# VH-VL binders against q8ixk2r445to577, part 184

Target 1, 133 residues: q8ixk2r445to577
Amino acid sequence: FFGMLQNKGLTDYCFDYNPPDENQIVGHQVILYLCHGMGQNQFFEYTSQKEIRYNTHQPEGCIAVEAGMDTLIMHLCEETAPENQKFILQEDGSLFHEQSKKCVQAARKESSDSFVPLLRDCTNSDHQKWFFK

## First folded at step 10 (VH-VL)

Design kc42 (framework fv_axatilimab)
Fold by ESMFold2-Fast, scan of step 10:
Structure kc42 (fold): chain C 133 residues (1-133), chain A 120 residues (1-120), chain B 107 residues (1-107)
Amino acid sequence: as target 1 above (133 residues)
Amino acid sequence: EVTLKESGPALVKPTQTLTLTCTFSGFSLSNFGMGVGWIRQPPGKALEWLAHIYWDDEKYYNPSLKNRLTISKDTSKNQVVLTMTNMDPVDTATYYCAHKLYPGRAFDIWGQGTMVTVSS
Amino acid sequence: DIQMTQSPSSLSASVGDRVTITCLASQGIRYYLAWYQQKPGKAPKLLIYGASKLQSGVPSRFSGSGSGTDYTLTISSLQPEDFATYYCQQHYSTPWTFGGGTKVEIK
């Protein structure tokens, strides 16, 4: 799968990554923003290694969650995907993070006027359902 | 249909505290993502955002006025209240409350506005 | 705080004219830009959010474009009801800030 990764419950919001410095593509948090339909900072690929890749710039970025954390941040992709970069896109649309045993949910960014994908206990909420378009 | 209406005093004396109430219908602040903010406009001047409150009770204030502003909600009454202390003639403005669907969105539905004049 | 500068402050136009209003942000705002229309004595009305997304019920003659720091509102064929003051707003980060307004007057 590839395209704009959208939330079922938060209509017209897409995974979005646009670091302020094009020379520093890693270390920043992935956010959710209005789907603009132009690809670019909202274009992601779901790979056979269960990665969510950001292929817009070189080197390529891969979404990861550090142990004990709940935020999705951009890391450098590795030849063999580490556990913290593996997300299982399930048939019901949930994104299950293998290392933490939690699901990606659309949520408020703490102390910020923005939505972000965060790890939360898995529920049957539409805010935990994702699809590519 | 989403509607909002501001209410409060039309005249406030310098140094007094202003309390404005926004009463709304067509949505609830128990709805995920929703919020209500306050924006003011002095006569003939541009719009200035004051404060905002979301469904999860998270609050935001304009830093230039933060020490004077308090925003709160009563979800069961469909009301948001703004309190502004130490009023000054320069605070004379039309005060609006407005709905926001989600964090990161714009103010999509506005109340009619209520004119507040600060004068002795 | 993010400063929003609108140009022009005012313009005179005739019905049927194409009108363009610009808004410049002091830093990149990533398409978090809204346009409002305000008629005398009335509350502002949202026209566009997310730089280019038309609010439901707003006529298709209104369109928004831009990226980074530079954004525009275009009215393709001005109608009598469009004579108003227009404001841009960045909704990227608090405090949310508005431009100074552009008054569109009858020529």
Scores: ipSAE 0.535, ipTM 0.860, lowest interface PAE 2.0, mean pLDDT 91

Design kc43 (framework fv_axatilimab)
Fold by ESMFold2-Fast, scan of step 10:
Structure kc43 (fold): chain C 133 residues (1-133), chain A 120 residues (1-120), chain B 107 residues (1-107)
Amino acid sequence: as target 1 above (133 residues)
Amino acid sequence: EVTLKESGPALVKPTQTLTLTCTFSGFSLSTFGVGVGWIRQPPGKALEWLAHIYWDDEKYYNPSLKNRLTISKDTSKNQVVLTMTNMDPVDTATYYCAHKLYPGRAFDIWGQGTMVTVSS
Amino acid sequence: DIQMTQSPSSLSASVGDRVTITCLASQGIRYYLAWYQQKPGKAPKLLIYGASKLQSGVPSRFSGSGSGTDYTLTISSLQPEDFATYYCQQHYSTPWTFGGGTKVEIK
């Protein structure tokens, strides 16, 4: 799978990664923003290793959740995907983070006028359903 | 159909407090993501955002006016209230309330506006 | 605060003309830009959000483009009902700020 990773419950909201400094692609939080179809900051690849890769930069970025956290952060991809970078995209659209046993949910970013993907207890909510477009 | 309507006094004296009420229909402020904001426009001038409140009661204020503004909601009455203290003639403007579907979106449906004149 | 500089402040055009209005942000706003149309005595009407997405019910002659700090509203073929003042707004970061407006007047 590759393309715009969109939320079922937030119609036309996509995974978005647009760090302020183009030379510092690591360490910033992934956000959700209107799917604009204009390319690179919203273009992701879901790999056979269960990674969500940001392919617009070299070296490639991989979405990760740090221990004890619930935010999705951009890290550098590894040759062998570490457990914190593995997400299972299920047939019902849920994105399951196996290491934490939580699901990726569209949520409000605290003190910010934006949505972000966060780890939450798994529910059957459309806010936890994702698909590539 | 989303509809909003502003109400409040048309004339306010300098130093008084202004209270404006936005009454709406076609949506609930208990709905995930929804918010209502206040924007003003002095005669012949540009739009200026004042304050915003979301379904989860998170509030935002324009820093230039923060110490003068209070925004609150009454979800059961479908109302959002803006209070602005220490009114000055420069605050003369048309005041609008407007709907926002989600954080990060624009104001998609606006009330008709209510003109507030500040003079002695 | 993010400053929005809109240009031109006013322009005169004829029906059928292609009209372009620009908006410059003092910092990158990542496509968090909206365009509003306001007619005399009326509330603003949302035309475009997310820099390029047309609001439901808005005619296709309106389009938005741009990235980073530089954004443009284009009216491909001006109609009589399009004579109005247009405002851009960044909705990226509070305080949300508007441009100074562009008045489109009949030539």
Scores: ipSAE 0.526, ipTM 0.863, lowest interface PAE 2.3, mean pLDDT 91

Design kc44 (framework fv_axatilimab)
Fold by ESMFold2-Fast, scan of step 10:
Structure kc44 (fold): chain C 133 residues (1-133), chain A 120 residues (1-120), chain B 107 residues (1-107)
Amino acid sequence: as target 1 above (133 residues)
Amino acid sequence: EVTLKESGPALVKPTQTLTLTCTFSGFSLSTFGEGVGWIRQPPGKALEWLAHIYWDDEKYYNPSLKNRLTISKDTSKNQVVLTMTNMDPVDTATYYCAHKLYPGRAFDIWGQGTMVTVSS
Amino acid sequence: DIQMTQSPSSLSASVGDRVTITCLASQGIRYYLAWYQQKPGKAPKLLIYGASKLQSGVPSRFSGSGSGTDYTLTISSLQPEDFATYYCQQHYSTPWTFGGGTKVEIK
């Protein structure tokens, strides 16, 4: 799968990576923004190693969650995907983070007029259902 | 169907406080993502956003007017209230309330507006 | 604050004309631009959000395009009901700001 990673519950919201500093592309939080269909910051690839890669042509980044954290952040991809970068995209659309045993959920970013993907206990909520478009 | 309607005084004297109420139907401010904002338009001029409140009680204010504005909601009555202190003739405008679903979206349904004139 | 500069301030057109209105943001707004139509004495009506997404019920002759700081609203074949004032708005970050408006008048 590749393309825009969209949330079922938040219609028209997609995974988006837009670091504020182009000289520090890695280490920033992944966000959710209106799907614009123009690629760039919203184009992701789901790989056979269960990674969500930011750049499919020359992958610069892979989404990861640090131990004990709930935010999705951009890290450099490894030759062999580490456990903190592995997400299982299930048949029902849930995105299960293997290392933490939690699911990715669309949620309000505290004190911000924006949404972000966060790790939460797995539920059957549409806010935890994702698909590539 | 989402509908909103503004109510409040048509005339306000300088230095007084303006209180406007937005009464709505077709959605609830207890529902995830729902929000209501206030926008004004002086006669013959452009639109100016004033304040916004969401389902989770997060509030946003235009910084140029923040010290004068208070926005609140009464979820059980389907109402959003805006108060604006120290009214001045330059605040004469049509005041609108408008619906916005989700952070990052635009105002999709607007009330008819209520004209407020500030004069002695 | 993000400043929105809209041009032209007014234009005259005839039914059937292609009309274009432009909006310039003082910084990149990443496609978070909305267009509203306002008729005299009425509230604004949302036409387009997210730069190019047509609001439900809005005729297909309206279209939006642009990226970065530069955005355009196009009416492909102007109809009598389209004579109105049009406003752009960035809905990217607070305070949300509007352009000065473009009045589309009958020629």
Scores: ipSAE 0.476, ipTM 0.842, lowest interface PAE 2.3, mean pLDDT 90

Design kc45 (framework fv_axatilimab)
Fold by ESMFold2-Fast, scan of step 10:
Structure kc45 (fold): chain C 133 residues (1-133), chain A 120 residues (1-120), chain B 107 residues (1-107)
Amino acid sequence: as target 1 above (133 residues)
Amino acid sequence: EVTLKESGPALVKPTQTLTLTCTFSGFSLSTFGMGVGWIRQPPGKALEWLAHIYWDDQKYYNPSLKNRLTISKDTSKNQVVLTMTNMDPVDTATYYCAHKLYPGRAFDIWGQGTMVTVSS
Amino acid sequence: DIQMTQSPSSLSASVGDRVTITCLASQGIRYYLAWYQQKPGKAPKLLIYGASKLQSGVPSRFSGSGSGTDYTLTISSLQPEDFATYYCQQHYSTPWTFGGGTKVEIK
């Protein structure tokens, strides 16, 4: 499916990717921002390989979490999705990162006035529940 | 319904410390995401943000005034207090407190403002 | 600090006119832009946040647009109650900074 990936607990907050330099889409952190539907920065595709793809730029980006980290970073998509780019969107809305055994949670970005998706221990919190709109 | 009201002295002498209290209703600063900030406006001039405090006790200050400002909250009393040291006539302004729903949002509900005049 | 520059500083308009006010940020603010309306002797009222999101209770004649550093507030058909001073504010990073204001006056 394709759309704005919205958080159940944070009213009107969506996955957002708007890198400062459009010539370098890799390496920047995914954030959460007000769902606006403007441009393509909030449109993501959930694929059969369990990827969350950002396909508004070429080459396409895929959300990944590096070993030992908790931040969601944009990487280049690969022909066969590596384990660090696989997220299981569960029936209850949880977004489970299989490699780390953790769930994506809407959280305060440390030392900044913003929200970001981070890996946290799985709970039944609405801040860990996501849906496409 | 969210409401906020500022209170404090109308007149302050140069070098004194100003203490302003924001009393609010319709929300709690224990609620995830909630915050209250202070903004001032000198007569005939633009708005200037001063300080902000969130539910998680994170505090932000305007760097131009940081050494003069302290913000604190008393969640049980629904109050946010701002202190500003070493007042000067150029600090004469209407002082507002305002609510913010979440980090990254704008100030959606404002108090009526309280006029503070600094003169000898 | 992010500097916000509003244009024009004042304008004269008639009821029914389309009014456009612009706000320029000294760096990209990623749609973190708010517009406030202030009438004499009153506190500011939030009209728009996140560049384009209309605050609850605000008439649909108000709209916001823009991206990067350049943002616009539009009033599609000016009403008598719209004569006021309008301020933009970036709410992207602290210190949150306001524009100098645009006074919309009766023509």
Scores: ipSAE 0.564, ipTM 0.864, lowest interface PAE 2.0, mean pLDDT 91

Design kc46 (framework fv_axatilimab)
Fold by ESMFold2-Fast, scan of step 10:
Structure kc46 (fold): chain C 133 residues (1-133), chain A 120 residues (1-120), chain B 107 residues (1-107)
Amino acid sequence: as target 1 above (133 residues)
Amino acid sequence: EVTLKESGPALVKPTQTLTLTCTFSGFSLSTFGMGVGWIRQPPGKALEWLAHIYWYDEKYYNPSLKNRLTISKDTSKNQVVLTMTNMDPVDTATYYCAHKLYPGRAFDIWGQGTMVTVSS
Amino acid sequence: DIQMTQSPSSLSASVGDRVTITCLASQGIRYYLAWYQQKPGKAPKLLIYGASKLQSGVPSRFSGSGSGTDYTLTISSLQPEDFATYYCQQHYSTPWTFGGGTKVEIK
């Protein structure tokens, strides 16, 4: 699958990566923003290794969650995907982070007027359902 | 479906505190994603955002006015209240409350506005 | 704070004309831009959000475009009911700031 990764519950919001510093493509948090339909910074690829890959700018990035954390951060992709970069996109649309045993949920970012994807206990909430468009 | 209406005094004396109430219908501020903000417009001037409150009591204020503003909600009454202290003639404006669905969206439904004149 | 500069401050146009209004942000706002229409004595009405997304119920003659710091509202084939003042607003970061407005007057 590839395209704009959209949330079922948070209508018209997509995974979005646009770091403040273009000289540092990796290391920043992934956010959710209104789907603009142009690909670019909202274009992601779900790979056979269960990665969520960002190829719009070089070097290629892969979304990861560090141990003990709940935020989705852009890291460098590796030839063999490490466990912290693996997300299982399930048939019901849930995005399960296997290493932490938690699901990706659309949530508020308290310090700003924005939404972010965060790891939360898995529920049947539409805010934990994702699809490519 | 969604409607908002502002209420409050038409006249306020300098140094007094202004209290405005926004009464709404068609949504609840306990529902995920719902928010209500206050925007003002002096006669013949541009719009200026004042404050915003979201469904779980998260509040935002315009930094230039933050020390004068308080926003609160009463979900049982479907009301949002804005309080502004130390009123000055330059605060004379039409005050609007407006609905916003989700952070990162724009104000999609506005009240009719209430004119507040500050003079002695 | 992000400053929004709107141009022109006013313009005169005839029914059927194509009208363009520009909004310039003091920093990049990532498509977080809205356009509002305001008629005398009335509250603003949302036309466009997210730079290019048409609010439900708004006629298709209204369109938004732009990226980074530079955004444009276009009204194709201006109608009599479109004579109003138009405001842009960045909804990227607080404080959310508005442009100075553009008054579209009958020629």
Scores: ipSAE 0.357, ipTM 0.817, lowest interface PAE 3.7, mean pLDDT 90

Design kc47 (framework fv_axatilimab)
Fold by ESMFold2-Fast, scan of step 10:
Structure kc47 (fold): chain C 133 residues (1-133), chain A 120 residues (1-120), chain B 107 residues (1-107)
Amino acid sequence: as target 1 above (133 residues)
Amino acid sequence: EVTLKESGPALVKPTQTLTLTCTFSGFSLSTFGMGVGWIRQPPGKALEWLAHIYWDDEKYYNPSLKNRLTISKDTSKNQVVLTMTNMDPVDTATYYCAHKLYPGRAFDIWGQGTMVTVSS
Amino acid sequence: DIQMTQSPSSLSASVGDRVTITCLASQGIRWYLAWYQQKPGKAPKLLIYGASKLQSGVPSRFSGSGSGTDYTLTISSLQPEDFATYYCQQHYSTPWTFGGGTKVEIK
């Protein structure tokens, strides 16, 4: 799968990565923004290693969640995907982070007029269902 | 159908506090993603955003006016209230409340506006 | 604080004309731009959000385009009811800011 990764419950919102500095592609939080349909910073690839990969800039980034955290951040991809970079895209559209046993949910970013993907307890909510477009 | 209507005094004296109420129908501020903001427009001039409140009670203020503004909601009454202290003649404007669906969206439905004149 | 510069401040046009209004942001706003139409004595009406997304019920003759700092509203064939003042707004970052407006007058 590849394309714009969209939320079922938050219609018209896509995974988005916009690092403030082109010289530091990794280390920043993944956000949710209105889907613009032009690829670029909203273009992601779901790999056979269960990675969500960002290829618009080099080096390629892979979405990860650090131990004890709930935010999705961009890390450097590795030849063998570490556990914190593995998301299981299930048939119902859930993105399950096995290491934490939680699901990716569209949520409000604290003190910001924006949405972000966060790890939350898995539910049957459409805010936890994702698809590539 | 979403509708909003502003109410408040038409005339305010300098140094007084202005209180405006936005009464709405067709949505609830308990519904995920819903928000209401206030925008003003002095006669013949451009629009200026003042404040915004969301369903989760997060509040945003224009930094130029932050120390003068307070926004609050009463979800059970379907009302949002804006208070602005120390009114000055330059604050004379039509004041609008407007609905916004979700953070990151634009103001999709506006009230008719209420004219507030600040004069001695 | 993102400044929005709108041009022209006014223009005269005839029914059937193609009208173009431009909005320039002081920094990149990543397609987070809205266009509003305002008739004298009335509240603004949302036409477009997200630079190019047409609001429900708005005629297809209205379209938006642009990227980065430069955005455009186009009315492909001006109608009598389109004579109004148009405002752009960045909805990217607070404080949300509006352009100075463009008045479209009958020729």
Scores: ipSAE 0.566, ipTM 0.869, lowest interface PAE 2.1, mean pLDDT 91

Design kc48 (framework fv_axatilimab)
Fold by ESMFold2-Fast, scan of step 10:
Structure kc48 (fold): chain C 133 residues (1-133), chain A 120 residues (1-120), chain B 107 residues (1-107)
Amino acid sequence: as target 1 above (133 residues)
Amino acid sequence: EVTLKESGPALVKPTQTLTLTCTFSGFSLSTFGMGVGWIRQPPGKALEWLAHIYWDDEKYYNPSLKNRLTISKDTSKNQVVLTMTNMDPVDTATYYCAHKLYPGRAFDIWGQGTMVTVSS
Amino acid sequence: DIQMTQSPSSLSASVGDRVTITCLASQDIRYYLAWYQQKPGKAPKLLIYGASKLQSGVPSRFSGSGSGTDYTLTISSLQPEDFATYYCQQHYSTPWTFGGGTKVEIK
C-alpha cells in the first residue's frame, strides 16, 4: 500500500509530515491535516515489515513511537524494522502499535488548534480507523 | 442549512462593556469538531479575528485583546457569547460570528454582522 | 504573530480577464491558507481553504495555489459578480491573521 493515510472519523484528514527544516528530515512530530494531494508530505508507504515509510526524501523516514511516549515521530528507517516502528494495519482499519500494545487515534493536540495521531488504548472508535487512499 | 446571527447593542459608550450573542442553527456545539469564532471589521479596514470556542470548550483569544475578551457557549440554546471590556472609539466595527469545523480549518459560514459604534 | 501581506492592494480589470492576487506569509504556513470574497455591505464568503480546496458552491473559475510562504488566488475569467474585495487568511496558528485585502475594480 502507498498513498494518503486517512482517518475514518475525521473527514478528509490525512497523516502529514512537513517539518519546517528540510535539512533535518527526521525528529519531528507527525500531524494530521486536510488531505490535499499536493505535497509529498502526505504520501506514505505501508511495508511488509509493518513500517509506515516517508520515502519522498533521502534518507527514508519511518514513523516511530519512543518508549513511554504517545506521539508519532519521524525516525530513520533501518534494514530490519525495530519494534518501535512496527504498526499493524488491521482489517477493521485500526493501526496497532506492537511495542506499546496501543492504537493510533486522531486527537486534538493539547493547547493547539491542530489534530495529531497519538497512541491511546484501543477502542472501536472511528477516530482509531485508518485507510490508504 | 447552517445559519448564524449576531445580536447586541448598536451604540456603546467609551469604557463600557460590549456583550454580543451569536445564535445559530443547523449544527450543535456538542458535536465533535464544531466551533464558532468572532471576527470584526472597522469601516473600510481589514478583518481582525477576536476569539474562538470549540465543542470541547477550548478557547482561543487574540493576544492583543485577550485581557478584554471572554468567549463562552450555551450548547442547549445554540448560542456563543463574546464579552469585550473597556470599549474605545477605535473598537467601532462590524462584528461577525462564524462557523468553523475542526481545528485547522477556515471560517466557512458567516453571520450577517452587527455594527457597533463606540461614541460618547 | 504571522504577518500576511497581500498584493496588489487594488487592481482594475475587465470582464473576461485573468486576475491573480498574491499573499505572502512572514513564515511557513504549510498550506493553511484561506481566501475570502467580500462585497460591499456583506459578510465575507469563503472561497478556498487549505490553499487549494474549493469551498462547496464556489465557481470553478476560482483556484488557489502555493506553498510555504507564497500563495495565489486566480480568477481565470472575471465575471461581473466578481468585483469585490478579496482577503487571504492564515489558519495555521493563532492569532489567525488576515491580509490587508485586494480590491478588484471595474476597468
Scores: ipSAE 0.556, ipTM 0.862, lowest interface PAE 2.1, mean pLDDT 91

